# Ledger of designs, part 48: miniprotein binders against Mucin-6 (MUC6)

Target 1, 185 residues: Mucin-6 (MUC6), of Homo sapiens (Human) (q6w4x9r395to579)
Amino acid sequence: GHCSLEGGSFVTTFDARPYRFHGTCTYILLQSPQLPEDGALMAVYDKSGVSHSETSLVAVVYLSRQDKIVISQDEVVTNNGEAKWLPYKTRNITVFRQTSTHLQMATSFGLELVVQLRPIFQAYVTVGPQFRGQTRGLCGNFNGDTTDDFTTSMGIAEGTASLFVDSWRAGNCPAALERETDPCS

## First folded at step 22 (miniprotein)

Design cm6 (from bm10 with F37Y E43R T48V)
Fold by ESMFold2, look of step 23:
Structure cm6 (fold): chain B 185 residues (1-185), chain A 85 residues (1-85)
Amino acid sequence: as target 1 above (185 residues)
Amino acid sequence: SMKRIRVWIIVEGDPEKILEASDKIYEIAEELGVEVYVYIRERDGKLVVVIWVEGDEEKVKEFVERVREILKELGAKVEVEEEEL
């Protein structure tokens, strides 16, 4: 399964459902029992461009009971708050520079993350077949059906990306449900 | 010595009711200068709210005590796991 986070806050789920959102927050990208030690992958978005509604990916975080690995657009990789030289290795995770513009996090548990640093910060998540039907988050549920990929953190299938994305917030941030083109009363 | 710790607070109860308190939880985190995430996870077939917090040991312990009081008033069950970094 493949999930992508591309410029303009575009996401394509493991079941190939595309959507876009506008938000400045940390979101749960992927949860699964296949990730050891309560692992979760998170995506951090911030304001970009000249309009307040333009947002872009600025970091990806892998969080577990053992690690908090942050790969940020400043090309700094940290684990548990400490900057690390690449290649960086734990017992089950390796982070290395794949090319001059791409970093890769490879794992022994079927998760691989490729981060494009330039020209625009983007992320590509690949999970092995053992994850089928066992994922939650912005990357969807990986069940082969796009109709329920917008399943919220409460387990409710939504028809709109905005309600789905808002349910996966992991930090303090403005609500993603504002749909006002005219701020005047 | 000054130590940094990480605490996982696992909260059972009505997730919507617990998340209504998240603004206050984030306010406490800002006051104490600790880093926090609040999110929903599935554990053993149930939905729980995870409150992850990290920072200076004394500040994190104060955060945990204040948040436990909020959660107690909501009737939530709370499990706390602390680890040194």
Scores: ipSAE 0.837, ipTM 0.918, lowest interface PAE 0.7, mean pLDDT 88
Fold by OpenDDE base, fold request of step 24:
Structure cm6 (fold): chain B 185 residues (1-185), chain A 85 residues (1-85)
Amino acid sequence: as target 1 above (185 residues)
Amino acid sequence: SMKRIRVWIIVEGDPEKILEASDKIYEIAEELGVEVYVYIRERDGKLVVVIWVEGDEEKVKEFVERVREILKELGAKVEVEEEEL
Protein backbone atom coordinates (compact mmCIF):
# COMPACT_ATOMS: atom_id res chain seq x y z
CA GLY B 1 0.00 0.00 0.00
CA HIS B 2 1.13 3.49 -0.90
CA CYS B 3 -0.05 6.66 0.77
CA SER B 4 1.13 10.07 -0.34
CA LEU B 5 1.05 13.54 1.16
CA GLU B 6 1.72 15.96 -1.65
CA GLY B 7 1.30 19.53 -2.73
CA GLY B 8 0.95 20.75 0.78
CA SER B 9 -2.66 19.69 1.27
CA PHE B 10 -3.31 16.61 -0.84
CA VAL B 11 -3.54 13.07 0.44
CA THR B 12 -3.87 9.83 -1.45
CA THR B 13 -4.86 6.89 0.73
CA PHE B 14 -3.52 3.36 0.59
CA ASP B 15 -6.61 2.51 -1.44
CA ALA B 16 -5.73 5.27 -3.89
CA ARG B 17 -8.48 7.65 -2.83
CA PRO B 18 -7.39 11.24 -3.30
CA TYR B 19 -8.65 14.05 -1.12
CA ARG B 20 -7.68 17.53 -0.03
CA PHE B 21 -7.90 19.37 3.24
CA HIS B 22 -6.56 22.43 4.95
CA GLY B 23 -5.56 22.05 8.55
CA THR B 24 -2.92 23.29 10.93
CA CYS B 25 -2.62 20.44 13.36
CA THR B 26 -0.91 17.16 14.01
CA TYR B 27 -2.89 14.21 12.69
CA ILE B 28 -2.64 10.47 12.94
CA LEU B 29 -1.42 9.34 9.57
CA LEU B 30 -1.04 5.66 10.29
CA GLN B 31 -1.95 3.42 13.19
CA SER B 32 -1.72 -0.33 13.05
CA PRO B 33 -1.21 -3.31 15.31
CA GLN B 34 1.54 -4.22 12.87
CA LEU B 35 3.59 -1.32 14.17
CA PRO B 36 5.60 -2.49 17.15
CA GLU B 37 5.51 -0.83 20.56
CA ASP B 38 2.22 0.95 19.89
CA GLY B 39 3.79 2.78 17.00
CA ALA B 40 2.06 5.55 15.10
CA LEU B 41 2.96 7.82 12.24
CA MET B 42 1.75 11.40 12.42
CA ALA B 43 1.70 14.32 10.04
CA VAL B 44 2.22 17.90 11.14
CA TYR B 45 0.60 20.65 9.12
CA ASP B 46 1.09 24.35 9.59
CA LYS B 47 0.26 27.63 7.96
CA SER B 48 2.35 28.39 4.93
CA GLY B 49 0.74 31.73 4.16
CA VAL B 50 -1.75 34.28 5.36
CA SER B 51 -4.93 32.60 4.15
CA HIS B 52 -6.63 29.59 5.65
CA SER B 53 -6.06 27.74 2.42
CA GLU B 54 -2.33 28.19 2.62
CA THR B 55 -1.36 25.16 4.64
CA SER B 56 1.41 22.66 4.18
CA LEU B 57 3.01 19.58 5.61
CA VAL B 58 5.95 20.60 7.75
CA ALA B 59 6.94 17.42 9.54
CA VAL B 60 6.37 13.72 9.91
CA VAL B 61 6.56 12.16 13.35
CA TYR B 62 6.96 8.54 14.24
CA LEU B 63 6.05 7.73 17.82
CA SER B 64 6.42 4.51 19.72
CA ARG B 65 7.17 3.56 23.26
CA GLN B 66 10.84 3.38 22.45
CA ASP B 67 11.29 5.93 19.73
CA LYS B 68 10.37 9.42 18.74
CA ILE B 69 11.54 10.50 15.32
CA VAL B 70 10.68 13.88 13.87
CA ILE B 71 11.54 14.50 10.26
CA SER B 72 11.22 18.12 9.25
CA GLN B 73 12.51 20.12 6.36
CA ASP B 74 15.68 21.10 8.13
CA GLU B 75 16.52 18.31 10.50
CA VAL B 76 15.84 14.94 12.02
CA VAL B 77 15.19 15.13 15.72
CA THR B 78 14.98 12.11 17.98
CA ASN B 79 14.76 11.44 21.68
CA ASN B 80 15.78 14.28 23.98
CA GLY B 81 15.30 16.83 21.23
CA GLU B 82 18.69 16.25 19.71
CA ALA B 83 19.35 16.60 16.05
CA LYS B 84 20.99 13.45 14.81
CA TRP B 85 23.63 12.84 12.26
CA LEU B 86 22.50 10.57 9.51
CA PRO B 87 22.28 7.70 9.20
CA TYR B 88 20.38 7.32 12.44
CA LYS B 89 19.83 3.76 13.58
CA THR B 90 17.71 2.12 16.22
CA ARG B 91 16.82 -1.51 16.70
CA ASN B 92 14.24 -1.58 13.94
CA ILE B 93 14.47 1.80 12.27
CA THR B 94 17.06 3.48 10.09
CA VAL B 95 16.83 7.05 8.89
CA PHE B 96 19.21 8.02 6.13
CA ARG B 97 19.67 10.43 3.29
CA GLN B 98 18.45 8.87 0.08
CA THR B 99 19.32 11.78 -2.18
CA SER B 100 20.26 15.41 -1.76
CA THR B 101 16.57 16.22 -1.34
CA HIS B 102 15.12 12.99 0.01
CA LEU B 103 15.27 11.23 3.34
CA GLN B 104 14.18 7.68 3.96
CA MET B 105 13.04 5.93 7.07
CA ALA B 106 13.44 2.20 6.65
CA THR B 107 12.10 -0.33 9.12
CA SER B 108 12.26 -4.03 9.75
CA PHE B 109 8.51 -4.30 10.24
CA GLY B 110 7.20 -3.40 6.81
CA LEU B 111 6.95 0.38 7.00
CA GLU B 112 8.88 2.62 4.64
CA LEU B 113 8.80 6.39 4.60
CA VAL B 114 10.30 8.63 1.97
CA VAL B 115 10.32 12.35 2.59
CA GLN B 116 11.02 14.92 -0.06
CA LEU B 117 12.55 17.93 1.65
CA ARG B 118 12.78 20.37 -1.26
CA PRO B 119 11.27 22.22 -2.98
CA ILE B 120 8.03 21.07 -1.36
CA PHE B 121 7.96 19.03 1.78
CA GLN B 122 6.17 15.83 0.84
CA ALA B 123 5.89 12.35 2.28
CA TYR B 124 5.35 8.90 0.85
CA VAL B 125 4.33 6.00 3.05
CA THR B 126 4.63 2.39 1.98
CA VAL B 127 3.36 -0.54 4.00
CA GLY B 128 3.68 -4.24 3.37
CA PRO B 129 0.85 -6.65 2.59
CA GLN B 130 0.64 -7.63 6.26
CA PHE B 131 -0.92 -4.22 6.89
CA ARG B 132 -3.90 -4.89 4.63
CA GLY B 133 -7.13 -4.11 6.41
CA GLN B 134 -5.22 -3.20 9.56
CA THR B 135 -4.47 0.46 9.12
CA ARG B 136 -6.18 3.53 10.51
CA GLY B 137 -5.66 7.26 10.09
CA LEU B 138 -5.44 9.72 7.22
CA CYS B 139 -3.95 7.06 4.96
CA GLY B 140 -7.11 5.02 5.24
CA ASN B 141 -7.78 1.40 6.04
CA PHE B 142 -6.01 -0.35 3.15
CA ASN B 143 -8.83 -2.78 2.40
CA GLY B 144 -9.23 -2.16 -1.31
CA ASP B 145 -12.44 -0.17 -0.87
CA THR B 146 -12.17 3.58 -1.33
CA THR B 147 -15.72 4.20 -0.16
CA ASP B 148 -14.93 3.55 3.48
CA ASP B 149 -11.59 5.36 3.67
CA PHE B 150 -13.21 8.25 5.53
CA THR B 151 -13.85 6.14 8.59
CA THR B 152 -13.27 8.23 11.69
CA SER B 153 -11.18 7.32 14.68
CA MET B 154 -14.38 6.18 16.36
CA GLY B 155 -15.37 3.93 13.48
CA ILE B 156 -17.97 6.17 11.89
CA ALA B 157 -18.07 6.63 8.15
CA GLU B 158 -17.97 10.29 7.15
CA GLY B 159 -18.93 11.81 3.86
CA THR B 160 -16.56 14.76 4.07
CA ALA B 161 -12.81 14.91 4.38
CA SER B 162 -12.88 17.65 7.00
CA LEU B 163 -14.80 15.65 9.56
CA PHE B 164 -12.74 12.59 8.79
CA VAL B 165 -9.46 14.45 9.20
CA ASP B 166 -10.61 16.21 12.35
CA SER B 167 -11.34 12.87 13.97
CA TRP B 168 -7.66 11.98 13.67
CA ARG B 169 -6.31 15.05 15.42
CA ALA B 170 -3.51 14.51 17.88
CA GLY B 171 -3.20 18.11 19.00
CA ASN B 172 -5.06 21.24 19.94
CA CYS B 173 -6.01 22.85 16.66
CA PRO B 174 -8.81 24.39 14.62
CA ALA B 175 -11.11 22.39 12.41
CA ALA B 176 -9.88 21.26 9.03
CA LEU B 177 -11.37 22.55 5.82
CA GLU B 178 -12.32 20.41 2.88
CA ARG B 179 -11.57 21.35 -0.70
CA GLU B 180 -12.22 19.68 -3.99
CA THR B 181 -9.50 17.37 -5.15
CA ASP B 182 -7.67 17.50 -8.41
CA PRO B 183 -7.18 13.96 -9.64
CA CYS B 184 -4.05 15.09 -11.43
CA SER B 185 -2.43 16.27 -8.26
CA SER A 1 20.98 18.97 32.58
CA MET A 2 17.51 18.17 33.83
CA LYS A 3 16.29 14.63 33.34
CA ARG A 4 13.77 14.15 30.56
CA ILE A 5 11.04 11.53 30.58
CA ARG A 6 8.27 10.23 28.37
CA VAL A 7 4.95 9.12 29.75
CA TRP A 8 2.16 7.19 28.11
CA ILE A 9 -1.25 7.59 29.64
CA ILE A 10 -3.71 5.01 28.38
CA VAL A 11 -7.26 6.00 29.19
CA GLU A 12 -10.20 3.64 29.04
CA GLY A 13 -13.70 5.03 29.05
CA ASP A 14 -15.95 7.01 26.79
CA PRO A 15 -13.57 8.43 24.21
CA GLU A 16 -15.88 11.30 23.43
CA LYS A 17 -16.07 12.42 27.03
CA ILE A 18 -12.35 12.11 27.45
CA LEU A 19 -11.69 14.13 24.32
CA GLU A 20 -14.04 16.80 25.56
CA ALA A 21 -11.61 17.29 28.40
CA SER A 22 -8.67 17.50 26.03
CA ASP A 23 -8.75 21.29 25.95
CA LYS A 24 -7.91 21.35 29.62
CA ILE A 25 -5.17 18.82 29.08
CA TYR A 26 -3.59 20.94 26.37
CA GLU A 27 -3.83 24.01 28.56
CA ILE A 28 -1.97 22.25 31.32
CA ALA A 29 0.67 21.10 28.89
CA GLU A 30 1.16 24.61 27.62
CA GLU A 31 1.38 25.97 31.12
CA LEU A 32 4.01 23.45 32.12
CA GLY A 33 5.95 23.57 28.88
CA VAL A 34 5.65 19.89 28.00
CA GLU A 35 5.00 18.27 24.64
CA VAL A 36 1.70 16.44 24.47
CA TYR A 37 -0.38 14.45 22.01
CA VAL A 38 -3.92 13.28 22.68
CA TYR A 39 -5.47 10.83 20.26
CA ILE A 40 -7.74 7.83 19.93
CA ARG A 41 -6.27 4.41 19.36
CA GLU A 42 -7.61 0.94 19.03
CA ARG A 43 -6.05 -1.39 21.53
CA ASP A 44 -7.04 -4.96 22.24
CA GLY A 45 -10.24 -4.53 20.29
CA LYS A 46 -11.40 -1.42 22.09
CA LEU A 47 -10.99 2.29 21.66
CA VAL A 48 -8.79 4.10 24.13
CA VAL A 49 -7.47 7.60 24.42
CA VAL A 50 -3.72 7.95 24.50
CA ILE A 51 -2.10 10.90 26.16
CA TRP A 52 1.54 11.07 25.18
CA VAL A 53 3.69 13.53 27.10
CA GLU A 54 7.39 14.35 27.09
CA GLY A 55 9.57 16.91 28.79
CA ASP A 56 11.47 17.69 31.93
CA GLU A 57 10.83 15.12 34.60
CA GLU A 58 9.45 17.51 37.17
CA LYS A 59 7.08 19.13 34.71
CA VAL A 60 5.90 15.85 33.25
CA LYS A 61 5.19 14.45 36.67
CA GLU A 62 3.16 17.48 37.56
CA PHE A 63 1.31 17.18 34.28
CA VAL A 64 0.49 13.54 34.92
CA GLU A 65 -0.87 14.27 38.36
CA ARG A 66 -3.08 17.08 37.19
CA VAL A 67 -4.38 15.09 34.25
CA ARG A 68 -4.98 12.07 36.45
CA GLU A 69 -7.25 14.17 38.61
CA ILE A 70 -9.28 15.25 35.61
CA LEU A 71 -9.60 11.71 34.37
CA LYS A 72 -10.57 10.46 37.79
CA GLU A 73 -13.48 12.85 37.83
CA LEU A 74 -14.60 11.40 34.54
CA GLY A 75 -14.51 7.91 35.96
CA ALA A 76 -11.97 6.74 33.43
CA LYS A 77 -9.54 3.90 33.97
CA VAL A 78 -6.00 5.14 33.67
CA GLU A 79 -2.78 3.29 33.02
CA VAL A 80 0.49 5.19 33.18
CA GLU A 81 3.81 4.06 31.75
CA GLU A 82 7.01 6.03 32.23
CA GLU A 83 10.22 5.87 30.25
CA GLU A 84 13.47 7.60 30.91
CA LEU A 85 15.10 9.32 27.99
Scores: ipSAE 0.837, ipTM 0.930, lowest interface PAE 0.5, mean pLDDT 93
Fold by ESMFold2, look of step 22:
Structure cm6 (fold): chain B 185 residues (1-185), chain A 85 residues (1-85)
Amino acid sequence: as target 1 above (185 residues)
Amino acid sequence: SMKRIRVWIIVEGDPEKILEASDKIYEIAEELGVEVYVYIRERDGKLVVVIWVEGDEEKVKEFVERVREILKELGAKVEVEEEEL
């Protein structure tokens, strides 16, 4: 399965459902029992333009009991808050420079993350077949059916991307609907 | 010289009621200068709220105590898992 975060604001789920959202927050991309030690992928979005409603991807975070690996727009890779030289290896994770513009995080547990650093910060998530039907988050549930990919953190299927995305917030941030009311002065 | 810790607060109860308290939880984190995430996860067939916090040991421990008080008022069951980094 493939999930992509492109153009700073566009997402395509594991079931190939595209959507767009704007928000300044950290969101849950992927949770699964297939990720060891309560692992999760998260995406960080922040303001990216003159309009207050424009946001884009600025970092991807892998969080588990052992690790908090952050790959950020400023090209710094950290684990547990400490900057790391690449290639960087743990027991089951390797982060390395794939090309002059792309970094890769490879794992022994069926998760692969490729991050394009330039010209625009983008991320590509690949999971093995053992994840089928066992994912939650912004990347969807990977069950082969796009009609329920907007399933919230409470397990409720929603008809709009905004409500779905807001349910997956992991930080203190306003709801996506509220961001569409731009202040003008 | 300053010891850094990470704490996972696992909260069982009505997730909507628990998340209504998230504004207070974020305010406490800001006051204490600790990093926090609050999100829902499935655990053993149930939905739980995870409160992940990291920072200076003394500040994180104060965060945990203040948040426990809030969650107790909501009738939530709280499990705390501490990890030294």
Scores: ipSAE 0.815, ipTM 0.908, lowest interface PAE 0.7, mean pLDDT 87
Fold by ESMFold2, fold request of step 24:
Structure cm6 (fold): chain B 185 residues (1-185), chain A 85 residues (1-85)
Amino acid sequence: as target 1 above (185 residues)
Amino acid sequence: SMKRIRVWIIVEGDPEKILEASDKIYEIAEELGVEVYVYIRERDGKLVVVIWVEGDEEKVKEFVERVREILKELGAKVEVEEEEL
């Protein structure tokens, strides 16, 4: 299964359903029982360009009980707030530079993340077949049916992306520009 | 170097009612200067609310105690896990 975050604001789900959204927030991208230690992948979006309503992907976060790995557009990789030299390896996760413009997080549990750092920050999520029908979040439910990919965090299927995306917020995300999500938090 | 800890608060109950308290939870986090995520997760076929908090040990412990009181007032079942960073 493949999920992509491209062009700053475009998402294509594991079931190939495309949508676009804007919001200054951290969102749940992927949850699954296949991710150990209550693992989740999160996407961080922040204001972009000159438009007040436009946002772009600025970081991807892998969160588990033991790890908070942040890969951000400033090309810094941290775990639990500490900057790491690449290649960086834990028991089940390796983060390494794939090319001059791409980083990869490979895992032993069937999740792979490729991050394009330049010319724009983009992310590509790949999960093995064991994840089929067992995912939640902005990448959809991976059940082969695009009609219910907009399933909210409460389990309600929506017809539009806006309510679906809003339900996956993971932080306090006011409409005002009073607080900005730190991409390297 | 001040000690920093991470706490996972796993909350069982009515997710809608628990999330209605999220504004107060975020207010407490802002007051204490701790980092927080609040989100829904599926666990054992049920929806739970996860409150992830990280920061200075003293501030995080105060956060947990204040949030635990709010959650108990709502009748929620609470499981707390602490991780030393």
Scores: ipSAE 0.783, ipTM 0.890, lowest interface PAE 0.8, mean pLDDT 87
Fold by OpenDDE base, look of step 23:
Structure cm6 (fold): chain B 185 residues (1-185), chain A 85 residues (1-85)
Amino acid sequence: as target 1 above (185 residues)
Amino acid sequence: SMKRIRVWIIVEGDPEKILEASDKIYEIAEELGVEVYVYIRERDGKLVVVIWVEGDEEKVKEFVERVREILKELGAKVEVEEEEL
């Protein structure tokens, strides 16, 4: 499954459903029992301008019992608040520079994250087949059905992206705003 | 030197009610200067609320105590795990 966070406010789920939202919060991007140590991938959005529609991804966070790995738009990688030199390796996670503009977080448990630093901070999440039907969060449920991707954290199917996204917030933030996805995205 | 700790608070109960209390939790976190995440997670087929908190040991401990009181009033079951950073 491939999930993408692009263009500052666009998301494509594992089931290839595109949607757009404007939020300034930390959201659960991916939860799964397949992630060890209660692992979760989170996306941090912030204001990128003065308008409510000017929001962008500013960091990706992998949170587990052992690690809090943050990849930020300024190319700083931290674990548990400490800046780390790349390549950085934990027990089952490696963060390294893939290209001049891309960082990668590789794992031993079937999660891959690629972060594009420039010109737009974007993230690409790949999970193995073992994650099918076992994912939750903004990336959807990876069950091959796009119609149920907007299932909230409480298991309720929503018709709008904003309510869906809000259900996955992990911080104190205002309500997300929904915008129609650009078909050209 | 101030010790930093991370605490996971796993809360079982009505997730909606717990999340309704999240504003207060965030306020406490802000007051105490600790970093906090509050989110729903499925664990063992059940929905739980996870409260993740990190900061200075003294502040985190105070946070946990205050949050426990809130959760107790809600009748929630609470599991707390602490890690030293």
Scores: ipSAE 0.876, ipTM 0.941, lowest interface PAE 0.5, mean pLDDT 94
Fold by OpenDDE base, fold request of step 24:
Structure cm6 (fold): chain B 185 residues (1-185), chain A 85 residues (1-85)
Amino acid sequence: as target 1 above (185 residues)
Amino acid sequence: SMKRIRVWIIVEGDPEKILEASDKIYEIAEELGVEVYVYIRERDGKLVVVIWVEGDEEKVKEFVERVREILKELGAKVEVEEEEL
């Protein structure tokens, strides 16, 4: 499954459902029992301009009992709050520079993350087949059905992206705004 | 320098009620200068609220105690796990 966060406000789920939202909080991208130690992948969005519609991805956070990894445009920060030299290696996770503009987080448990740092901060999440039907968050449920991707954290199917996204908040933030735009249009 | 710790608070109960109290939780976190995340997850077939907090040991401990009081009023079951950083 491939999930993408592109263009500042566009998301494509593991089931290839595209949607757009404007939010300025931290959201759960991916939760799964397949992630060890209660692991979760989160996305941090912030204002990129004056208008409420000007929002962008500013960081990706992997959080587990043992690890905290924050990838931002400027640095990679781990448990000690210090910027680390790459490659950074833990028991099951390696963060390294893939290209001059791309970082990669590789794992032993079937999660891969590629982050484009410039010119636009974007993220690409790949999960193995073992994650099928066992994912939750903004990346959807990876069950091959796009119609139920907007399942909230409470297990309720929503018809709008804004309510769906808001249900996956992991921080204190205002409500997300929905804008019906197809990133492929 | 003060020791830094991470605490996982797993809260069982009505997730909606717990999340309604999240504003207060965030306010406490801001007051104490600790990093906090509050989110829902599924665990063992049940929905729980996770409160993740990290910071100076003294501040985190104070945070946990204050949050416990809030959660107690909600009738929630609370499990706390502490990790040293």
Scores: ipSAE 0.833, ipTM 0.928, lowest interface PAE 0.5, mean pLDDT 93
Fold by OpenDDE base, fold request of step 24:
Structure cm6 (fold): chain B 185 residues (1-185), chain A 85 residues (1-85)
Amino acid sequence: as target 1 above (185 residues)
Amino acid sequence: SMKRIRVWIIVEGDPEKILEASDKIYEIAEELGVEVYVYIRERDGKLVVVIWVEGDEEKVKEFVERVREILKELGAKVEVEEEEL
């Protein structure tokens, strides 16, 4: 499954459902029992301009019992608040520079993250087949059905992206704004 | 120097009711200067609320105590796990 966070406010789920939102909070991208140690992948969005519609991804966070790995738009990588030199390796996670503009977080448990630093901070999440039907968050449920991707954190299927996205917030945030994306775009 | 710790508070109960109290939780976190995440996850086939908190040991401990009181009033079951950073 491939999930993408692009263009500052666009998300494409593992099931290839595109949607758009404007939010300035930390959101759960991916939860799964396949992630060890209660792991979760999160996205941090912030204001990129003066209007409410000017929002962008500013960091990606992998949170587990032992690690809090943050990849920020300024190319700083931290774990548990400490800056780390690349390549950085933990027990089952490696963060390294893939290209001049891309960082990668590789794992031993079937999660891959690629972060594009320039010109726009973007993220690409890949999970192995073992994650099928066992994912939750903004990246959807990876079950091959796009119609139920907007399932909230409480297990309720929503018709709008805003309510869906808001249900996956992990901080004290204002309500997200939404705009539907044409699947053909 | 004061130690930094991370605490996971796993809360069992009505997630909706627990999340309704999240505003208070965030206020406490702000007051104490600790970093906090509050989110729902599935555990053992049921939904739980996770309160993740990190900061100075004394502040985090105070946070946990205050949050426990809130959760107790809601009748929630609370499990706390602490990790030293």
Scores: ipSAE 0.867, ipTM 0.937, lowest interface PAE 0.5, mean pLDDT 94

Design cm6 (from bm10 with F37Y E43R T48V)
Fold by ESMFold2, fold request of step 24:
Structure cm6 (fold): chain B 185 residues (1-185), chain A 85 residues (1-85)
Amino acid sequence: as target 1 above (185 residues)
Amino acid sequence: SMKRIRVWIIVEGDPEKILEASDKIYEIAEELGVEVYVYIRERDGKLVVVIWVEGDEEKVKEFVERVREILKELGAKVEVEEEEL
């Protein structure tokens, strides 16, 4: 299965469902029992332009009981808050520079993450067949059916990307819908 | 203390009621200057709320005690695991 995070907050799910959203938060990208030690992949989005509606990916986080690996747009890789030189290896994860513009996180548990650093920070998530029907998050449920990929964290199928994305927030941040109360200044 | 710790709070109960408390949980985190994630996860076929917090040991411990008090009043089952960074 393939999930992509491209450009101005464009997402394509494991079932090839495309959508876009405008939000500034950390979101759950992928949860699965196939990820060891309560693993989850998260995506961090921030404001990226002069328009209040322009947001883009600024970091990807792999969080588990053992690790908090952050790959960010400043091209620094950290684990548990400490900067790491590449290639970086743990028991089951290797992070290395794939090309001058791409980093790769490879794992022994069927997750692969490729991060394009330039010209635009983008991420590509690949999961093995053991993940089929066992994923949750912004990358969808990987069940071969696009009609229920917008399933919220509470297990409710939604018809709009914004409600679906908002349900997967992992931090204190405003809802993705436009709010006139608190614009940037 | 300059010691940094990380705590996982796993909350079993009514996720809607627990998430209603999330604004207060985030307010406590901002007050204490600790980093926090609050999100839902599936565990053994049930939904649980995960509260992940990291920061200065004294501040994180205060966060945990205040959040435990909130969750106790909601009747939630709480599992807490801390680790030194």
Scores: ipSAE 0.820, ipTM 0.910, lowest interface PAE 0.7, mean pLDDT 88

Design cm7 (from bm10 with T48V V64A R68L A76V)
Fold by ESMFold2, look of step 23:
Structure cm7 (fold): chain B 185 residues (1-185), chain A 85 residues (1-85)
Amino acid sequence: as target 1 above (185 residues)
Amino acid sequence: SMKRIRVWIIVEGDPEKILEASDKIYEIAEELGVEVFVYIREEDGKLVVVIWVEGDEEKVKEFAERVLEILKELGVKVEVEEEEL
């Protein structure tokens, strides 16, 4: 399964459902029982232009009971708040520089993350077949059915991306409701 | 120097009611200078709210005590786990 975070807040789910959203928050990309130690991927979005409708990815976070790995737009990789030289390894995770413009996080549990640092900060999430039907978050539920990929954190299937994305907020976003309901796109 | 810790507060109850308190939880985090995430996770077919916090031990401990008081007023079941960083 493949999920991508590209351009001005464009997402394509594991079931190939494309959508765009506009928000300046931290969101849950992926939750699954297949991720050890209550692992989750999160995406951080911020304003990237002159209008309220322009937002872009600025960081990806892998969070578990043992790790908080942050890959950010400033090209610094941290774990648990400490900057790390690449290649960086834990027992189950390796983060390394694939090219001058791309970083890769490889894992033993079927998750792979590739981050394009330049010219635009973008992320590509790949999960193995064991994740099929067992994912939640902005990357969808990976069940082969695009009609319910907009399933909220409460388990409700929505017809619009904005309601779905809003439900997956994980951080503080003061006044974000006005921007998340803004039809400027 | 004071050590850094991480605390996981796992809350079982009505997620919508718990998330209504998130603005206060974020205000406490800002006051104390600790980092926090608040989100919903599924466990064994049930929804729980996770409050993840980390920072200086004394500040995280104060955060947790104040947040637990808010949560006790909601009548929810709470599990707390602390990890040294």
Scores: ipSAE 0.800, ipTM 0.900, lowest interface PAE 0.7, mean pLDDT 87
Fold by OpenDDE base, look of step 22:
Structure cm7 (fold): chain B 185 residues (1-185), chain A 85 residues (1-85)
Amino acid sequence: as target 1 above (185 residues)
Amino acid sequence: SMKRIRVWIIVEGDPEKILEASDKIYEIAEELGVEVFVYIREEDGKLVVVIWVEGDEEKVKEFAERVLEILKELGVKVEVEEEEL
């Protein structure tokens, strides 16, 4: 399954459902029992301009019992608040520079993250087949059905992206705004 | 220097009711200068609310105490785990 966060406000789920939102919060991208130690992948969005529609991804966070790995748009990688030199390795996670503009987080448990730093901070999440039907969050449920991707954190199917996205917030923030998907993005 | 700690507060109960208290939780976090996440997770087929907090030991402990008081009033089941950073 491939999930992408592109263009500052566009998301494509594991089931290839595209949607757009404008929010300035930390959101759960991926939860799964397949992630060890209560792991979760989160996305941090912030204002990129003066209007409500000017929002962008500014960091990705992997949170578990032992780690809080943050990859920020400033190319700073931290774990538990401490800056780390690349390549950085934990027991089951490696963060390294893939290219001059890309960082990668590789794991031993079937999660891969690629972060594009420039010109736009973007993220690409890949999960193995063992995650099928067992994912939750903004990346959807990876069950091959796009119609139920907007299932909230409470297990309710929503018809709008804004309500769906808001259900996955992990921080204090205002309600997200829904926008039409731009296929050219 | 003061120790930094991380605390996980796992709350079992009606997630909606628990999340109603989230505004107050965030206010406390802001007041104390600690980092906090509040989100829902599925655990063993049921939904729980996770309150993740990190910061200076004294502040995190105070945060936890105040939050636990709020949760007690809700009558929910709470588990707390602490980790030194």
Scores: ipSAE 0.870, ipTM 0.939, lowest interface PAE 0.5, mean pLDDT 94

